# Designs tried in a protein design chat: VHH binders against q9y6x5. Part 27

Target 1, 379 residues: q9y6x5
Amino acid sequence: LPPKLLLVSFDGFRADYLKNYEFPHLQNFIKEGVLVEHVKNVFITKTFPNHYSIVTGLYEESHGIVANSMYDAVTKKHFSDSNDKDPFWWNEAVPIWVTNQLQENRSSAAAMWPGTDVPIHDTISSYFMNYNSSVSFEERLNNITMWLNNSNPPVTFATLYWEEPDASGHKYGPEDKENMSRVLKKIDDLIGDLVQRLKMLGLWENLNVIITSDHGMTQCSQDRLINLDSCIDHSYYTLIDLSPVAAILPKINRTEVYNKLKNCSPHMNVYLKEDIPNRFYYQHNDRIQPIILVADEGWTIVLNESSQKLGDHGYDNSLPSMHPFLAAHGPAFHKGYKHSTINIVDIYPMMCHILGLKPHPNNGTFGHTKCLLVDQWCI

## First folded at step 1 (VHH)

Design c32 (framework vhh_surovatamig_d1)
Fold by ESMFold2-Fast, scan of step 1:
Structure c32 (fold): chain B 379 residues (1-379), chain A 126 residues (1-126)
Amino acid sequence: as target 1 above (379 residues)
Amino acid sequence: EVQLVESGGGLVQPGGSLRLSCAASGFTFSNYYMSWVRQAPGKGLEWVATINQDGSEKDYVDSVKGRFTISRDNAKKSLYLQMNSLRAEDTAVYYCTKEGYWLDEYISGDRAFDYRGQGTLVTVSS
């Protein structure tokens, strides 16, 4: 039988939630599978960039989804809608579902993973749902499991995306234990529903399942605001993205804009594009603006207004608060194995190995995930 | 193009009531969480209330709980805020806003402000 993989993302699932809350269903999943306690994501630690890095194995500067809001200086195009279906934004990389469909006569299925409702290199997921935030987890699960059982050519790669706990993390902040406990319990129940449905449909024993996330969440406060309007007048620049990483397109000389910004707040770093730290791998793309502002953890960049968000992400990817986890179960994975840390770009070559696909050139290192897999030597 | 038109504001005595309305167009209204936010004179923007797509879940800032009720009519593409037991501290311009795909876009993102309308002024005084 050809190997099958279901990749599940719960947006904004901070790794430390696993230690501070009870997850009986996830714990049962891990007991018979593997857990990676921290996944070091890519900068910026935002939803679209990291979801695309998971399925391409590339840093943001290489795959081209460099933020949730983008401007391309060469083409003068703007990306600001979550349902933007212009292939232009996604065509700088080849995601795994495209490779799955092109290398073998296999199908892919997608329930709302970013990019799956877009034809990328003239190839769209064989089965997909147009992005719609109002569609329930149950409806997404029903479609994905139907496609896994009832497709010819067979669906060998499937994705399932869910917006929580990110939405609640923003609203309440990760330190609101009462509200986050309720939200995370509901997510654990959804994991229980997922496992039960796969068992009922005869999929569980032969399906590889990865449960992961794109980033974590950190606590914000009205006491930690950086008012950009106190630094520089709007007439000097166009704002492409605001917080916690501001993308600045100068309307005047770049050096003049930089000089107005560079000492404005002790709680943000101001970089000319060529001075962005090499460790971010966030420099070599036309969609990265000439000046980038990076707020310190928990600080929010605002424009003469207070921020109502109590949690946020997008911060430095070295911060543990920005890290998600990865759990996996299935015939490819060891049982009861715990691993400390992998890079989020390492997920792609691991998934290619499981599916028997030749990976496109990527920034991941297969050796980092070897200890998770039954057919590999760990030492 | 997304359009949001607020109405129903005015001058009201402390302890009085007002009902704000927001008429939405240019998007599939029933697919989005909708919110009311306000800005008091010389103050920053404050979130007031949010309602989910079908109206089954509602959230409020603590200072208005038990006094304000958010509701929606998806057939009419309209959002409402019933304000009871009004206080001087409720004096503000009230804005209707479409919650973005990500909550951060709604609360702090530039795009969230682009989708709010002109606002409607509520003044609570004698």
Scores: ipSAE 0.005, ipTM 0.263, lowest interface PAE 10.6, mean pLDDT 88

Design c33 (framework vhh_surovatamig_d1)
Fold by OpenDDE, second read of step 2:
Structure c33 (fold): chain B 379 residues (1-379), chain A 125 residues (1-125)
Amino acid sequence: as target 1 above (379 residues)
Amino acid sequence: EVQLVESGGGLVQPGGSLRLSCAASGFTFSDYAMSWVRQAPGKGLEWVATIKQSGSETDYVDSVKGRFTISRDNAKKSLYLQMNSLRAEDTAVYYCARKLYYWGSPLYRPEFDYRGQGTLVTVSS
């Protein structure tokens, strides 16, 4: 039988939550599997970009999902969480579920993973749910496990997405121990439910399961605000994406806009597109706007009419607060092994290996995950 | 066990007609909206049509509007696709698919939890 893989994402699960909170179910999962303590995600550290990086192995500039909110100046199209269904945005890469599904005697399933309800390269997942935040985890889990268990051709790759603890992280801030403890307990319980259901269905021993996240969460404060209105009139630019990495589309001369913004705050770096640091791999895409503003960790870029969150993400991907974790269990993985760090793009070639798929060109390094796999040499 | 079994596929000339059937079993057929989806050679899965539980509402992909008709017989637990004025581009494996019961999604999105093995439709001169 072909190997099976379930990829689970709990949005905004900061890596150090594992150190600062209790996760009995997740710890049991890890005990019988592997843990990567820190996953260096891609810049910007936002939901859509990072989820697509996981399943493509590409940096944002390469797969084309460069933010949660995008604008294409040529087509005049907009991308957002409420407008993400146009294949135009996704077709610059081939996600793993498409690759998998195009194989003989295989199918893919998805429960609300970004991009899975869109025909990418004219291919949509054999089984999927349109994104709806009101659908419970239980329902998503039930569908995914049903498809994994009863489909023909068999589902060999499945994705499961959940919005927590990201939503709560935004609301309460990651350092709110009282509220986040409650939220993270629920997450751990959901992991317990996942494991229990897999066991009940007889899938647990044969299914490879990866539990990961797209990014972490940084504590924000009303005392750490950068008000753009103090630096530039809003009539001089269009804001494509705001905090903590604002994408600026000038309505006047770019240089003039840049000059008005470059000294706006000591807690914000302003980059012309061509001057974006190479380490971000965030330059070579037309969907990246002419100017980007990058707030320091914990600082929020605001306009006078903007509401503030107590937690946010999207910051420099080198910041530990932005890093998620990866845990995995199944026949492909060791038991009781912990690894310090990988890059988020490394997940793709690993998944391809597990599934026996030829990976598309990607930015991942298979060598970084070899120690996690039972069939590989750990060098 | 949920089962969907397609039939009626075959070779037909352009401009011809074909009627596909799907026999459903293992669930309360009348409780579910049903869909046809197709996969052309070398292409991905494409939604074709959906019909609501009662048959009172249908929706189609634009390319088949006016040519294809989806219908159902709940008593017989059967789904049908009448295909008229067939074109070469209609060549595909056609699948019967059960739409997710608990999901109130629009008809134009094929959110389904089960599909059949498919039946091949070839339109060629």
Scores: ipSAE 0.000, ipTM 0.246, lowest interface PAE 14.3, mean pLDDT 93
Fold by ESMFold2-Fast, scan of step 1:
Structure c33 (fold): chain B 379 residues (1-379), chain A 125 residues (1-125)
Amino acid sequence: as target 1 above (379 residues)
Amino acid sequence: EVQLVESGGGLVQPGGSLRLSCAASGFTFSDYAMSWVRQAPGKGLEWVATIKQSGSETDYVDSVKGRFTISRDNAKKSLYLQMNSLRAEDTAVYYCARKLYYWGSPLYRPEFDYRGQGTLVTVSS
């Protein structure tokens, strides 16, 4: 009856992994569906910001989740483990599950997608799991498929989030072919499990499934460190976020802090908030700090330490290494179609179209995704 | 003011054991994951171990797995590192460190925003 959509994210799945490794289950999914080879994400290229951009269609300065670590200058609140479920952080936008529940008699279901365990504008996902990284993919999948099959009112929008390959990308780096091959093979097997579960339950033929990610991963090195302590004493500022985009809150005059930092490293750009490049769409929000530092790809900002990270993300969103992909299958999508590039903010209006929802104002362009859809003319 | 004060370092023979302690003050200790980081002579800082806020999850650098145990007492605002089967390679200044919080931050190789003064561990005969 009503159209249904399952949105799946594998955190940190760099688009170029598709070229360097074998994915038999994912390739079978793509052969009968669509593939977008590169998704240009939003700056900064971090997990929470980009996951919220996927479901709101907004740049980070507009939806308010501007980093994985934040400080709000107006309210003096710090984003932390003790308050990350405070609606305050999430209320600057309306995510698709809220819209889905409010426009008609519809339900949403969520397994771990960022924000789905938070009441946003007094609306929480109809079915959800409180975030817990220890919960297996199998348990997440079991709950989602149960809710998709047996809910009244019907679950029309469901989300499923998995932490890999991001965790392993950080640990091993994306250039470690031996370890990454093992991790990515396991992810492909999980995709196979997902498809088989949906087929066994009779959901596969009538369900739209999107598999995507929030960002990529780039190789880091202990030879590419920027030591912030060599340029400025910690007593002059409060550190809100460190690497590869450092968020600096001055304790003294802003100009004095800027002058100590501006020539700290040839591999880092230092910006006063008003000088942040317009192309980042990362300026107009109280949670963006007075000074930001942006490291060059593969460089890590540290506080007099040797970084153990072999991979990282958060870098300039124009970098191909920061881009994920998008694959989709279902009655809304063409079969065997490949598309080169979309913006991550374009996913939201496409999903609204598939579900028959009126999108909230957003930064996406529906025209960019129309070639993926069977009910659209692709001119 | 955030303070982390390490103790328990000293000279120990190879194969011996040592327990390091860290006393935390100036912040809500139970809200933060905590790490031990070390610096060997002439080298940079190396992450050793991390423990989650509740003590429910831990992670370790491969070279110390099975030999070191990180633990915490939130009521006493204290972090511990039990070091067994010590090797010459474990000689370092050991720092108690507060993990820099951001969502999705792994316990493996985290960043930290504060560290103590350090305590010297020398493994030698």
Scores: ipSAE 0.202, ipTM 0.564, lowest interface PAE 4.4, mean pLDDT 91

Design c34 (framework vhh_surovatamig_d1)
Fold by ESMFold2-Fast, scan of step 1:
Structure c34 (fold): chain B 379 residues (1-379), chain A 125 residues (1-125)
Amino acid sequence: as target 1 above (379 residues)
Amino acid sequence: EVQLVESGGGLVQPGGSLRLSCAASGFTFSSYWMSWVRQAPGKGLEWVATIKQDGSEKDYVDSVKGRFTISRDNAKKSLYLQMNSLRAEDTAVYYCAKGLRYFTGSYLKPTFDYRGQGTLVTVSS
């Protein structure tokens, strides 16, 4: 029987939460599996970009989903949450479910992972749910387990996405221990439900399960705002994305716009595209705008408006507050092994190895994850 | 393209009530968090209220809690703001705004991005 993998994402699950809150169900999962304490995500530390990096093994400049709001200067197209169905935006990479279906004559299943409701290279996940946030975790899990247990060709790769704790992280902020404790306990209970369902259906012992996230969360405040309108008028630029990374498309000379912005705040960095730090791997794509503003951790960029966000993400990917974790269990994984850090792009080649797929060219390094796997020699 | 058309504003006395409506088109309304934001004369844009896709979760700025109620009708692709016990400080142009498809509980769009012309609410005797 071919190996099977279920990839689960809890959006915005900061690695640090594991140290500050109790997760009895997740700890039981890890006890007979593996834990990677920190996953260094890609810049910018946003949901669409990082979810696509997990399934492609590519930096954002390479896979083309460089933000949640994008403008492509060559084609004059706009991307947003309301214009995300054009395959043009997703076709710069080949996600693992497409590879799985095309190389192995096997099926993929998806419960709302970003991109799975879009045909990419004329291929859509064999089984998928149209995105609808009102659909319960239980309904998503029921569909995924049904498809894993009874499909022809067999489902060998399945994904499940859940919006929490990101939504509550934004609403309450990660430092609100009372509200975050309640939210994280609910997530741990969902992990318990997941394990129990897989055991009940006879899937648990033979299924590889990865539980991860796309980014973390940091505390914001109305005392930490950067008002762009105090430094530059709207007539000088078009705003493509705002906070905490602003994407600026100049309507006048780029240098003139840069000069107006460079002294706007001591709490943000202003970069001409060619001066964006190499360590971000955020430069070589037409969807990256001529000027990028990067706010310091916990600072919010606004346009003469207040912000009610108590938590946010998108910040520098070197910040531990932006890092998620990875936990995994199954026949491919060691039992009771703890690893310190991997890069989020390393997840893709590891998953290809588990499934017996030839990975497309990618930015991940298989050697970084080999110690997690029973069929690999770890020094 | 996304279109949001607000209505229901007007002149009302302090302590009065108004109901604002927003008609949405150009996107799958039932799949998005929706928000109301306002701009008082000579002030910046202020977030007022937000509502989850299915209406199960709602949030408000502290100054309107207990006075304003956000609601939605997914079949009609409409967003509402019931405003009770209105105060002079509530005087503003009110805008309907959409949240991000895969993100909940947050307003992330700048002024006039995915918004209509707004509807003016004046609270004055």
Scores: ipSAE 0.000, ipTM 0.185, lowest interface PAE 17.0, mean pLDDT 88

Design c35 (framework vhh_surovatamig_d1)
Fold by ESMFold2-Fast, scan of step 1:
Structure c35 (fold): chain B 379 residues (1-379), chain A 126 residues (1-126)
Amino acid sequence: as target 1 above (379 residues)
Amino acid sequence: EVQLVESGGGLVQPGGSLRLSCAASGFTFSNYYMSWVRQAPGKGLEWVATINQDGSEKDYVDSVKGRFTISRDNAKKSLYLQMNSLRAEDTAVYYCARDKFYLWSGYRTPYYMDVRGQGTLVTVSS
């Protein structure tokens, strides 16, 4: 019997929510499993980039999903222009479900995880759902559990993605205790439903389950706007991505565009591509634009307009507000163990170890996660 | 050439109604989130409402919730804003706007306009 792993993501689940709200179902999950209190994600702290980093173990400059909106300078392709399902964007890395299917006679299953409805290196997840935000958590869970229980060859790696609490975090902001309490209680109830379903189907004892997220959330305000139109005329550049990391493609001399932007606001940093801080690992890819603007935490870059968004992410990955957590339970994991911090790229080599897969070269360090695992010793 | 043309503005008494229309051309209208934004005299642009590609998801600024309804007709390449119970504070030039194509998470970026029309004036006065 090969080992099995279910990887669950609740988009935008800030680590600090665990300390400010009650999660009885998640607490019971952690009591008999492990908790990593902070996961240091990759820059930029956005959904598509970090979800792909979890399953490849690579920085964004290496796996090629460098933002939720992209332009490739070599091929002249635009990601956000109805082409998110073009394999071109995803082919710079090999995600774990592809490795799982190619190294062993095993199947993968996916409910909405970014990239799983796209053929990557001519391989698509054995079972998958085309992305549709209207599909309920229950329907996603029903499909995943059916595939885990009834597949030949067996499904050994499965993913489940849910849009909350990200959507509500954007709408209400993470400091809205009343609305966030309601949303987070609903998520905790969904975790309870997940555990109950796995127990009822006899999957719980032999299944490794990871619950994690791609990023956190910070409070924004209409009082903290950076109006890009007051800095530079739109005729001087093409805008590839806006906020809180703006990707600027100059239509004139790059130095002239840079000089117009560099002193425009005290609440954003302006970088020529070669000057982007090395700690971001966000430089060596044709999809990273010649000029990048990075807003300070809680500041929103706009084009002569207001923003109704009360929460956002994408900011500097050193910020604790951008960090998710990781909880895990199953035969591979210790019981009742708490760990302080890992890097999000460390999840991939840990998952490869659990599944008995040879990892592709990656930026993770297995040593960072070995204390979580029963077959390893960390002292 | 990508183009958005608004119509339907005018003078209306407080409590009255207007329906704004926007005709789109030069792009695949059904692939884009569409928004209405407004600019009151002497003020900056304010986002009003957004609708997704097929019209199944809609969002509004709090001040217009329950009074305004955004809708679209993809076959006609048209966007609409039904405005009921109009107030003096709703006086503004209203712009039809095209957002960047929306792929996943609902709120991946601020409400961003990459194309905007010329606007249609709505005046609410007694």
Scores: ipSAE 0.012, ipTM 0.337, lowest interface PAE 8.7, mean pLDDT 88
Fold by OpenDDE, second read of step 2:
Structure c35 (fold): chain B 379 residues (1-379), chain A 126 residues (1-126)
Amino acid sequence: as target 1 above (379 residues)
Amino acid sequence: EVQLVESGGGLVQPGGSLRLSCAASGFTFSNYYMSWVRQAPGKGLEWVATINQDGSEKDYVDSVKGRFTISRDNAKKSLYLQMNSLRAEDTAVYYCARDKFYLWSGYRTPYYMDVRGQGTLVTVSS
């Protein structure tokens, strides 16, 4: 039988939560598997881009999901969390569930993972749930495990997505020990439920499970605001995406807009598209706007209508606060091994290897993760 | 060039002690897990011990627990293995190894190391 893999994402699970809070269920999971302490995600460090990077192995400029909010100047289309169903946005890459499903005697399943309820390259997951934040984790888990256990052709790749601790991180800020402790305990309990469910169904020993996240969370404050209205009039540009990486579409001469913004704040870097640092791999896509604003860690770009978020993400992907973790368990993985760091794009070639899939061209490096796998040598 | 150079091996009687050293160069030593592995005559490589970047975490193969201590000095880019209560079965070539991974369970393999020295021979014999 072909190997099976369940990919689980807890949105906004900052890597250092593991050090600062207790996770008895997750620690048990890790103890019997592997841990990558820090995963360097892709710039920008947002939900849709990073989830798609996980399943494609591509930087944002390559897979085309360059933000949670996008605008295409040619087609005049908009992308947002409430408008993400157009295959136009997703078709610049082939996610792993499509690759998997196109194989003989295999199918894919998904519970709320970004892009899984969209036909990509005219292929949609055999089993999926339309995104609905009101659906409980239990229901998502029940569906996923049912499909993993009883489907024909068998589900060999499944994804499971949960919105916490991201939502709470935004609300409370990651440094709120009282509230975040409660939230993270609940997350750990959900992991316990996941493991228990798999054991009850007899899947635990044979199923490969990856638990990861797309990004971390940094503490924000009302004392760290960058008000764009103080620097430039709204009539001079269209805001495509706001904070902490604002995407600016000039309505007047780009240079004039740039000049008005370049010195707006000492806590914000302003880049023309062609001057975006190479290390971000965030330049070679038409969906990236002519000017981007990158706020320093913990600073929030606002307009007169200011955000009340106490935590946020999307910042420089080199910041530890933006990094998630990766834990894994199953027959493909060693037991009791910890790795310091990988790139988030490295997950894709690893998953392809586990599933016996030929990977599409990608930016990942198999060598970064092969040591996690029982069938690989690292020397 | 990345290099690891072991020293401190020699002949010792059963029950004796020996301290191995490893000098690292060519990379940021403090950024890596480090390990000791050994190869006894006629046997394959065996993992012995691992230490994390700052020395706060250590792990050992069961057979050496309580007898061996792994440590490091990041300022000197050095790894150490204090071996006490040595036994005949500890006879082996000991290698210092750079490790991207930290081992914390009973499942061990030497193939997680990407760089290894030339080794130093430890012989425990009466």
Scores: ipSAE 0.000, ipTM 0.259, lowest interface PAE 13.6, mean pLDDT 92

Design c36 (framework vhh_surovatamig_d1)
Fold by ESMFold2-Fast, scan of step 1:
Structure c36 (fold): chain B 379 residues (1-379), chain A 126 residues (1-126)
Amino acid sequence: as target 1 above (379 residues)
Amino acid sequence: EVQLVESGGGLVQPGGSLRLSCAASGFTFSDYAMSWVRQAPGKGLEWVATIKQSGSETDYVDSVKGRFTISRDNAKKSLYLQMNSLRAEDTAVYYCAKPRLYTFGSWYKDSAFDIRGQGTLVTVSS
């Protein structure tokens, strides 16, 4: 039987939550598996970009999902909730479920992972659920486990996405110990349910399971706002994305717009596209706008209005607050091994190795994850 | 091209109810999530409620949760806000808003709204 892998994401699960809260079920999972304490995600540290980087092994400039809100300068298309299922946005890369289905004639299954309800290169996940945030974790799990156990050709790659703790992180902020403790305990209970379900169905011993996230969360405040309307009039630009990374499309001379913005706030960096730091790998794509504004950690960019966000993400990917973790268990993984850091793009070539797939060219380095694997020599 | 016309505001006593309406034109209403935002005297704009394009998912600011209900009629291109158990603190000009940006997972907390109408004034006072 071919190797099987279930990839689970809890959106917005900041790495240091593991040290500040109790996770009895996750700790039992880690005790018999592996833990990567920090995963350095891609810039910008947002949901759609990082979820697509996990399954393609590519930086955002290469896979084309450069933000949760985008504008393509060549085609004049706007990415929005009305067209986020247009294959145009997702076709700049080949995600692992497409490779899995085409390379080995195996099946893939998906419960809500970004992109899995879109036909990418004319290939959609063999089994999938159309995105709906109202669908419970239990229903997503029931479908995934049913597909893992009852498919021919066999489901060898499955994904499961859950919106928490991101939604609560935005609402309460990561410093709200009482509310975050409740939310994170519920997530730990869901992990316990996942493990128990897999054991009851006879899947646990032969299934590789990865639990990870796309980004972390940092505390925001009404005292840390950057008002763009104080610096530039709306008639000079089209706003493509706002906070904490603003994407500016000038309607006048780019240099004039840049000059109006460059000294707008001491808590915001303003970049012409060609001046974006190379370390971000956020420059070489038509969906990256001519001027990018990057707010300092915990600062929110607004248009002469208040922000209700008490937590946010999207900030510089060097910030530990933006980092998720990765835990894994299964026949491919060592037991009781702890690793300090990997890059989020390294997950893709590791998953391809586990599944016996030839990875498409990618920005990950297999050597960074080989110490996690039982079939690899580690120095 | 986007036009949004709010109505239904007025003077109401504490504990009373009002139903706000918004008539939309100039865009494909059914393709967009829609929000209500308000501005209290001397304050900035505050997001109140959002409804997704199908009407299946809604969210609210904590201070109005359980008291306000957002709804929409895509055939009539109309957005509604049913306000019950009104408090003095709910006094504000209410605006129907099309979000300027879509943000996955947090679209209703994006601070960029396309406000085209005059708003409708809600005054809660004895």
Scores: ipSAE 0.012, ipTM 0.490, lowest interface PAE 7.8, mean pLDDT 89

